VHH binders against Ribonuclease 3 (rnc). Designs and how they scored, part 32

Target 1, 276 residues: Ribonuclease 3 (rnc), of Chlorobium luteolum (q3b6l3)
Amino acid sequence: MEPLWHKLSALPFFSSRPEKWEGSGAPPSLTAFIRSLFKGKALSLELYATALTHRSMVHDTTAPEITRSNQRLEFLGDSVLGLIISEYLYRRFPEGTEGELSSYRAKIVNGKSLAGFARNLDLGIHLIIGESADQQRIRTSTSTLADAFEALTGAIYLDRGLDAVREFIEEQIIDSPAFEAMVSTENNHKSRLIEHTQSHQLPPPVYTVLSEEGAEHEKTFTIEVSCNGRRLGRGTALRKKDAEQLAAEEAMGALERALTGDVAEDTPAPEETGRG
Below, E stands for the ipSAE of ESMFold2; O stands for the ipSAE of OpenDDE; V2 stands for 0.75 times the mean of E and O plus 0.25 times the DockQ between their complexes.

## First folded at step 19 (VHH; framework vhh_7b2m_4)

Design bb1 (from aa6 with G102N; at its last look DockQ between E and O 0.39; V2 from the best seeds 0.00; counts 0 for: pae E 4.1 > 2)
Fold by OpenDDE, look of step 19:
Structure bb1 (fold): chain B 276 residues (1-276), chain A 118 residues (1-118)
Amino acid sequence: as target 1 above (276 residues)
Amino acid sequence: EVQLVESGGGLVQAGGSLRLSCAASGFTFSDYAVGWYRQAPGKQRVVVASIYSGGRTKYPDSVKGRFTISRDNAKNTVYLQMNSLKPEDTAVYYCAREIWSNRFYDHWGQGTQVTVSS
């Protein structure tokens, strides 16, 4: 059986330039792209081609020899990506709670984020798509791009192992500005508050639900955070977790102000002497 | 048991060259990144070079262009070619098994002394 790569290379779409290349210069060929991912050490071009093959190619009348898409690799890649990101987060944040680590992972390993990383790699222009399919829609689709990124990760794993996946993910995700934003403690006010209290030898912050208001489908939570019996902040949101974060954010603001000496003088509200 | 054994250290004059070797055993060598580190007296241990299983390398600016890390998976060995050595390169050099190149490590060798004389 002729290797899938040889069959793919014979297809006209491998020679066709993507219609919309936003990069400076001519888009690289699929082969060049694959080689570029591994600095010329790609062991299985077929595997990577499969990772970039959209399901629309399956049963395409113009390419009857194509019987496999990237779906299986996507499946594997999802697991591999989960593992490798979890490993990184576990090591990167030794004091991170399970909940925090899971939260970070969820921010990183989701369709939207993965599609973003895929776009950074210009995976869309390298996708192998059936001729009868909507090329532009598929190439720009969030789900398609995310799937392709997963499939590519799966392919790397099969071809070169976990260390190669680490290398790939380091370059494509860890070193990205987006990643830093996703794991930034600035966005985790709860964690910041804990760190702050610990650093100042204070007891851990306590979150209290003050109220739950509204219909079951539109509940609003009001949460207060206190430390050492002192109220530090309050937050209100549709989700309890969000309310906690808002409370923590306010608390951090208050603590920071206290440190900088900008104690907003609580001007006591003038006692309305109701001379009745 | 995971083992890393460094060799090739010694005394060299400024401007000279040394080649260090790190022999690995007790694990699948080809599945891991490996790094060279150094620690000068009274200083923190710092990365000198790192190499992924696939051969991708990383260097700090302090040694870039002078040092070259390489690996032979068939021999389970990592090498550090050090050229144009300077007195400030004097340190104990360590080999480490890395999980994520130049980010995390889990095993160290015993180190080899490199002394560069002025």
Scores: ipSAE 0.732, ipTM 0.907, lowest interface PAE 0.7, mean pLDDT 85
Fold by ESMFold2, look of step 19:
Structure bb1 (fold): chain B 276 residues (1-276), chain A 118 residues (1-118)
Amino acid sequence: as target 1 above (276 residues)
Amino acid sequence: EVQLVESGGGLVQAGGSLRLSCAASGFTFSDYAVGWYRQAPGKQRVVVASIYSGGRTKYPDSVKGRFTISRDNAKNTVYLQMNSLKPEDTAVYYCAREIWSNRFYDHWGQGTQVTVSS
């Protein structure tokens, strides 16, 4: 059995000479893309090429030697991705209910979200698609892109194990701007608090920085919000804006309790450890 | 059962170098990320270096270029090479087993003191 990589690398659109993606209008070769995922470390290139091989290549008359697509890797990758995201959510939200964790996972691990992450990687231009197939439709298809992302995850798992999958998912999903929106239960509580004070003829909320700690890129801010002279909430985060939202969230909770006749005596601030 | 034992701390003059070691046991070392943390007097414990099992490293800007984390999976050992040391680096240094490099950890050692004199 001839390794898939050798068969794929013989096709005209493959190159063994990788090129960086620098906005020249030409994407790097498939080989260069695969190598770039892990800072040039040598990997099992055949496995990753399989992950990027669309089912339209199977039985394609122009490449009869290609007998497998990414479908089995997609199957494996779906489970691996689910496990890894579940593990992250479990640890990040220790007070989260199973229902809340499941809701977050569903927002992250669905076809539309995964296709979005795949687009951020430009996976579509690296897909290996049969010559007779509708190239443009397939390369931009939500289903195709999501499947490729899962297949790539499966390949990383087989080649390098779960910690490498965590590294990949951290870079592509966890650290993305879109991720914060997907897992945030934070409404814009600052806006809610302002509306509350205005509707009740109270002075606007006042936010006070109580402390800041750490190096320039790892500073932690502790901020307290007061309303009409009363301290109602405290938040700690790596960004002042985030700490303010946490303080406002606590303040809205305290105001909600006061409206029901329940007054919190000692409302705890968020823990100071940050993302430790 | 998981155990992490730091060594190599001591007193060093500013501008000097020191190499910390962390011996790990009780788990499959090659499957985990590992990191070095430090705690100065009156401060909270913070990460100074982390390394995924595959070798990708992370450093805060305060030590980037001066500290190097490395691992030897055959010896179940993590190292921290600390160069161009400053008095601000004075702290107790801990190694820790991490899940999601520098984000979550579940075990750490007793620490080793590093003191950098002016």
Scores: ipSAE 0.215, ipTM 0.661, lowest interface PAE 4.1, mean pLDDT 79
ESMFold2 (binder alone), look of step 19: mean pLDDT 82; pTM 0.828

Design bb2 (from aa6 with R56K F104W; at its last look DockQ between E and O 0.45; V2 from the best seeds 0.00; counts 0 for: pae E 2.7 > 2)
Fold by ESMFold2, look of step 19:
Structure bb2 (fold): chain B 276 residues (1-276), chain A 118 residues (1-118)
Amino acid sequence: as target 1 above (276 residues)
Amino acid sequence: EVQLVESGGGLVQAGGSLRLSCAASGFTFSDYAVGWYRQAPGKQRVVVASIYSGGKTKYPDSVKGRFTISRDNAKNTVYLQMNSLKPEDTAVYYCAREIWSGRWYDHWGQGTQVTVSS
């Protein structure tokens, strides 16, 4: 016997039109939507149908054999999403403290953010909601959309494994226009430089100690950062880590000037102040 | 033991083509993204193609349109088709198992030399 979800996924209820109808072509079917999430075909549409099933469908009289909603998949997906985002942040910010990494993760994996990612996918139009429920309110609810995003993540994990989750998360979260703002700190230029090189498919920045000068416990370090064979910046500080940040700050300034057509030559010697 | 063994390198004239192969063993190949990286003399190792376990591909602008990565999960093999080769493509090419496609890797092979002359 074919699973009930496969037969029910073809019903008009599961094929509801998008809230934001555009007029050309029919809205994508559930199958077409699921295919758009990754390059290959999904292996189990039942998991994805469950992930899109709101709890209002439990014991719905039009589908009495539906006994589960997306709640268990949301439970699993919350953990999977946390793992994958934590893995990304850990590698992306190798000098980040646990507190900083936790803060970034919280900005990404909160209900408001997840609902936003769900809206970018038009996930609301694909939700399977009980006939008696308030369709418009539920399809646009922040909590409903966030839960569905997590449940979808759980389904991807069960269907295709962690690499498929990384693919999905990269496309929907990491590569989104809003992502850099969620992980940005105004004063962490090393992190900004790393993301710049990654987003442009360039080698990671290389930091080189150029000199160490001064007394034993008052020694200063001068560090230069380069990328793809180009010198981009340098900094001097009492700690190597601080000198690296200053070098990265200069590098980000140079990259900003290059993007606006400014001169990329050596920085002029500091001018003597106090003439005024 | 994770093993990645590259082959197919050689000497080719500018404008020519080469196909690299990488045989993988010691891990569940279908669970991982895999990529091709290259290291020219005096330069860092950089990604030139990456492919998710499900087949999505990524390329830097320098090779986009000229290089094609593909994989055969049944044979535990990843390929790099390189067309319209330029002298700048001269490098040792490495196959790598990736943690995140095109971003981080944890294992790589011994490499295969590709030399493009005019």
Scores: ipSAE 0.401, ipTM 0.800, lowest interface PAE 2.7, mean pLDDT 81
Fold by OpenDDE, look of step 19:
Structure bb2 (fold): chain B 276 residues (1-276), chain A 118 residues (1-118)
Amino acid sequence: as target 1 above (276 residues)
Amino acid sequence: EVQLVESGGGLVQAGGSLRLSCAASGFTFSDYAVGWYRQAPGKQRVVVASIYSGGKTKYPDSVKGRFTISRDNAKNTVYLQMNSLKPEDTAVYYCAREIWSGRWYDHWGQGTQVTVSS
C-alpha cells in the first residue's frame, strides 16, 4: 500500500499556496514545515500529515483515499499534553498544592491557550482541509487549532517518544511569554495572600460571598476576603472565582501598603461627638 | 540498574582540548535526554551541555562555542568535546540522565576529573 504521505503529496491542495497569505513570507510547504519541527532524520511524515488533517478531508470527493483525520491523534495528544504539563508543573513548583498545580494546568491545557500556541506556530496554514469546507473559518478556528496542536503532540509522542514531546512543549509552551504569565504568582492573588498570611503566622484568609446579583445568566458576585476577622479586600465579578481573585488582589495591596508604612492617612479620625 | 560511566578526563593545558565520554546502560538510552554537568570545588554543580533524544542541544553562555555535546544511540554513549579549555573549566564532570533537558535529572555518573593548568 502506497504510504498515505505519497498520496497526500500528489494532491493539488498540498501545492496550493493559500492566495491570501498576509504573512511576510511564503508559507513553507507542509513537508518543510514538518521537517522544521524536528531536526531528526527519522520522521514519519505520514503521521504528522495525519495530525494536520482536518475532519473535512474525510469523504472529500477530491481525496477519496483519505479516510482518517486527526481526531484519534487529538485524543492521544490530549492525554500526553496533560501528562507532560503536569510533570513539568510538579517539578517546577515543589511547594505547589494540588489545587495550584491543577489551576496552572487548566490555564495551560485548554482550547484557547492551545489555539494560541498553535497560532504561534502558524499551524493554521498547514492544516489539510477539504475543498468544500470553509477554509478560512476552519484555519482560524480556536477549536480546530487546539485540536491540531493536540494531534501534533500525539504524533510526536508516537513517532519519537516522551522526550521529543518534552522538547516540543518546552519550545512551544514553556518558553513562551504566555506561559510565564499563566504560572506567575502575581496573577494568583489568592495564592499570594495565603503565602503572606502563612509567612506572618496568620490564619488563612476567609472568603465570603456578600451578594449575588442579577439574572442567572448574568450574575454578579461580590466577595470579601478577611483574615483574623479583619476585612482585607473586596471584589466584584461575573464569576465567583474572579471575584475572589479581585478580593485577594485588593487584600494584597492593602497588606503591602501596610508593610511599606504608606498608611494612607485618609481615614478621618472619628469626630468626638462632644457630649455635651 | 541505570548506570552512567564517565571517562576521558585528565590534565590539560590552557587552550587545549578534551573529549569526555559517558557510557549508559540499564535503560532505553534513545528515549532520554542526557546532560553534562560540572562541579568545581566549593561551587554548585552546573549544567554545561544538554542533548535531547532528538539531537537538539543546549549550552550555557559560559561554554557556548567551546563545548559540543553529541550522542551515539547505537553505542548508548554521549560525548562532550571541550575545546579552548580554560583554568575556570577545572571541575569534576558528570553525566546525567535528564527528564527535561538542562532542567531536571534523575541519575548521575561518578564523574571524571578535568584539570586545566594555566
Scores: ipSAE 0.459, ipTM 0.808, lowest interface PAE 1.2, mean pLDDT 84
ESMFold2 (binder alone), look of step 19: mean pLDDT 81; pTM 0.825

Design bb3 (from aa6 with R56K; at its last fold request DockQ between E and O 0.35; V2 from the best seeds 0.62)
Fold by OpenDDE, fold request of step 23:
Structure bb3 (fold): chain B 276 residues (1-276), chain A 118 residues (1-118)
Amino acid sequence: as target 1 above (276 residues)
Amino acid sequence: EVQLVESGGGLVQAGGSLRLSCAASGFTFSDYAVGWYRQAPGKQRVVVASIYSGGKTKYPDSVKGRFTISRDNAKNTVYLQMNSLKPEDTAVYYCAREIWSGRFYDHWGQGTQVTVSS
């Protein structure tokens, strides 16, 4: 664990106490981490440092100059995150009910989920924690990590605005495998497929009715879904909408397999048993 | 009112280059992602480039390495540099205001015709 003083010394607003760092490896500087998140476009390093400052730093005898933690940014970030996720869900699921959208949001914007996203960013190692505090416990704490993620979101908002938050959340949440699982329902495969195509800058999926069979009251629809001229899936159901969902489900399965490199071995074409 | 006005389209030979421009008005341009889309006859409109306010760009594979999107916030303008043009690039090109880069759009221009001859 990088000593607290090393992290503080990396911040332009903290006075470098010349304490002899006997450690051989330069810890990745908080500055480098922040810059990596935004490809060098961070306007205020102070905001981000504050976002990563744990409350244990407040009233720490070793750093009396630190009077603020990430709590205010957390407060703001919570609201910003709620807005941005709601906005995305609203657009992602045009047929979603209020209840469904709220449910999705609750799955995404909660302590456990946010901590997960924070772990993916390795926020724990970048936290500024008081010297007298339990470093390991705090760095790995679900609540601490969630708070840090919120605070970071708040900092981005203040520094760069909502579009920058969208960019950040897209990368950290929307494009994460966990997100799809959180918003996955038995009946939203079509929406998932649309999102997939959009995320990969592909043409939207096209649904084609291949057949309508049965009496007027009991019609069975077979629907195929294609993207960029490639057939991805097929579904059959009594309702056209249901058939579309089934087709989309198959398509998503195929696309996921393609991404994981599990190329289904082409089942060899059955050898034409030559009738002699 | 949000307005987007495309320009720079025309006829070009295969292998040639064009630069499209889109002038934006009626909103704070610097706060939004913007993108270029194209629609060929009988085909669906598709994204060809997108850029966040921070400058992060997205391209489909079909145009990657050939097309470059850029923006000038001071001029409220987004550009599309198109190099190594192919007949398949023939389409009406549209500029769009985006809420999520390359994902959601809410306003479009009238478009500009790009024709690439073989």
Scores: ipSAE 0.865, ipTM 0.958, lowest interface PAE 0.5, mean pLDDT 85
Fold by ESMFold2, fold request of step 23:
Structure bb3 (fold): chain B 276 residues (1-276), chain A 118 residues (1-118)
Amino acid sequence: as target 1 above (276 residues)
Amino acid sequence: EVQLVESGGGLVQAGGSLRLSCAASGFTFSDYAVGWYRQAPGKQRVVVASIYSGGKTKYPDSVKGRFTISRDNAKNTVYLQMNSLKPEDTAVYYCAREIWSGRFYDHWGQGTQVTVSS
């Protein structure tokens, strides 16, 4: 029994470079692209090829051996992606309400966003599309690209499991430049600051109550946040949690200003005393 | 039920090497990222190496090039090779099960002491 992948790998789509390749070197073949997903690991090439097969191939008389498109993998991948993103958001934003988490997930996993991530992978040039179909329109279609991204996620899940999906999604979505904009609100600055420290492999932010004043039911709290020995922000509010958010907001503003070349060195680092 | 058991710690001269091991049980090891963390007295526990089940690794700048994490999924074991050790590497080292490599953990072991002398 000759496996279907062997027959599929001989098709021009696996060996052919895109007609409109604009890179400085040769574009990767479909096989090379699939093998690049997890360096040095054996991958089920037939499964990934199916994930990249548009429904137009099922009715294509020039490749009668192709009997399935990516639609079932898309179905599975939609659920896997939703689970994985929900898991990340749940842990990233422990103070987030269900409504806030749902809003973030909707921004991340909608068709426009997924198509964008697919474009960053050049997924369109690797799609296997029927000869009778409009190749250029389909390869650039938002819905086609989003479906392919979901199908690819489903294939990774079946081939290598959930942790491999986390690895892939971290690289393609969570670490992408656009991701922070999708999850930014005024009420999540503490969690954004934590992500900053994680992305730089630094200790978590430290919040210190500088003062608390007032009657038992009208206390005002002033809280300062520091990161890796540097004081970055202060907040004052009637609730500790609100003061912490204000401190984190100032800290995120300071970090953003540093990235644009504005330096806020006027604040001395806190005295390092430890909590123990 | 989830267990992570570290071994291989001890006293070593500056410039020396140690290899830490962590035996994992009570869960499907290949479904999780795993990492090494350390905590010096009076300081926060911080990641020093992390690895996805598929092999992608992460290191902070303070140990990059000196520490190497690896895993053997067939033996449910994760390792930390520590070379060119410095006195500031002195800490209790913990093996941890991670959700999203280097970002979140939900279980860790009792730790193993590493002491680097001058």
Scores: ipSAE 0.548, ipTM 0.857, lowest interface PAE 1.5, mean pLDDT 82
ESMFold2, look of step 19: ipSAE 0.506; ipTM 0.832
ESMFold2 (binder alone), look of step 19: mean pLDDT 83; pTM 0.829
OpenDDE, look of step 19: ipSAE 0.807; ipTM 0.935
ESMFold2, look of step 20: ipSAE 0.522; ipTM 0.842
ESMFold2 (binder alone), look of step 20: mean pLDDT 82; pTM 0.827
OpenDDE, look of step 20: ipSAE 0.808; ipTM 0.935
ESMFold2, fold request of step 23: ipSAE 0.426, 0.509; ipTM 0.770, 0.840
ESMFold2 (binder alone), fold request of step 23: mean pLDDT 83, 83, 82; pTM 0.828, 0.834, 0.827
OpenDDE, fold request of step 23: ipSAE 0.863, 0.865; ipTM 0.958, 0.957

Design bb4 (from aa6 with K58Y D61N; at its last look DockQ between E and O 0.24; V2 from the best seeds 0.00; counts 0 for: pae E 10.2 > 2)
Fold by ESMFold2, look of step 19:
Structure bb4 (fold): chain B 276 residues (1-276), chain A 118 residues (1-118)
Amino acid sequence: as target 1 above (276 residues)
Amino acid sequence: EVQLVESGGGLVQAGGSLRLSCAASGFTFSDYAVGWYRQAPGKQRVVVASIYSGGRTYYPNSVKGRFTISRDNAKNTVYLQMNSLKPEDTAVYYCAREIWSGRFYDHWGQGTQVTVSS
């Protein structure tokens, strides 16, 4: 039986001319995926194949020559990722305490977060998994995806060095749509509002969609939050959940101003909307 | 003292070219990423090109293919070749020593004005 690694290593990685490959024995989707990660030629397909090799391949009877999974690359990648993210956070938040920076880093390198980044890359479809293993469950597993992301980071480091990893992390994590939420300590105003109403023995907040505006494929939602019959805030966003967070944010601000007495005499108050 | 001095700005007609230079001193130039940034009146300063110490480059889409950053470590100088200039490229251009390419910087030059006329 031909070893998987020899099949994968037999294909040269070409960034510009796929029609000249004498490709056989290696899946084109793996080669295409690795090429998509770089604006250039990957130097070692074997490293990336190893990074995508799940531990179920070790001692798999169909590939007995495979004795090592991505676990060692994961170990290395964890350290490299931690270094890169720590450096970024240090520079991004110059007034942040060590505890705050550590908390941000934990949110970013959290298994759930890393699995999310892995899903954005479709890493699951590229995993090399033992034939007797439950393919679909493993390919979608949070821990498997997170481990693969870290292992991929380790492979990039070994193949191209630290600057290449920094560029990869910029594209996949720092520039991602979800990054802002991960580095905020007060990023869920709905939860704060619920805790506020519970601590004051008030009814829970009620969120009402006031309008849906725009074209069929570009709708915006305007949502209002009320509590105990009073309107507290409004938010408008492309997703209902985001609009609810904005409404809750305004509500928390208004409650905090009322508690501290920051409202000026000539500041107009919102009109209350009753139910008929 | 870290010093970055830009030169090569001026007035140029749309479609023309300019080459900016940034002379660096007071630090080990070859150890740092360096970038070019621009600021139009009333706007935020934004990156237009970065070059890592090893020579890798970054460009935002707005200038990709038109601007080229390069460095000469023997002369402690970074260059920005700007081709196919457009009126929207009008700005003060700054050279910066970067800690993290395109993201963070700790020293700026004084800036050089680039004006692209229609």
Scores: ipSAE 0.006, ipTM 0.305, lowest interface PAE 10.2, mean pLDDT 77
Fold by OpenDDE, look of step 19:
Structure bb4 (fold): chain B 276 residues (1-276), chain A 118 residues (1-118)
Amino acid sequence: as target 1 above (276 residues)
Amino acid sequence: EVQLVESGGGLVQAGGSLRLSCAASGFTFSDYAVGWYRQAPGKQRVVVASIYSGGRTYYPNSVKGRFTISRDNAKNTVYLQMNSLKPEDTAVYYCAREIWSGRFYDHWGQGTQVTVSS
């Protein structure tokens, strides 16, 4: 059986330049694009071509030889992405709770986010789409782009293994400004504090519950965070985790001020006006 | 058992060159990133070079342009070519198996001493 790649390469759409290339140059050929992704070390061009093949190509009258789309690779890629991102988050945030890690993963591994990463790679222009299909719609579709990114990830996994996937995901997701925004959300002050202390060769922050007040259904937790025996912050909330975050937030503020030299002048304690 | 064995360290004059080698065994070498790290006396261990199985490399600015990491999967070996060595490069150099290049590691070698004399 002739390799799928040879069949695909014979199709006119592989040679056709996308009409609406907004880039500062001619779009690379599909082969060039695939090679560029892997610095010329792509082992199976067919897998990558399949990863970029939209379902509209299946049963296309102009390409009856194409019987497979990227759907199976998408399926695999979804699982691979989940694993790889989870692994990274697990290691990146050793103090992260299951809930936090899951939340981060959900922010990273979803249709909208993945489509964004796909756009950064210009995957849309490289999609193989049936001639009878709406080319522009499909190329710009969030779902299509997300699927393609997953499929591409699946293809990398099959071709080169998990380390290659890590390399790809590091470049496309981890090193992206979008990723930092997703994991730095306002609510992860604890993680920020840990990172800060590590970067400054300080011991890890220690959280101490100072008080638990109120009825069982309305408990208020007061938590203090310290580093190297120094109190950095305090937080009070109905949930222990929230109190910790507040404490960490205050701590980060204090540390940032210390770095900028803005020593908050100790507001003198109001003089007790002695009633005489 | 995962093993990493460093070699090639020694005494060199400033401006000189050294080539370090790390021989890996006990795992599928081609499935892992590998990195070189160094630790100077009284300092933290820091990454100096890392390489993915696919060949993507990472260098900190302190060694960029002077150090080159490479790997030979057929020999299960990673190399660190160090050129234009400086006294501040004096450290014990370690090889590591990495999960995510230059970010996380799970195994270390015993290290090899590199001393750069002024």
Scores: ipSAE 0.828, ipTM 0.940, lowest interface PAE 0.5, mean pLDDT 85
ESMFold2 (binder alone), look of step 19: mean pLDDT 83; pTM 0.836

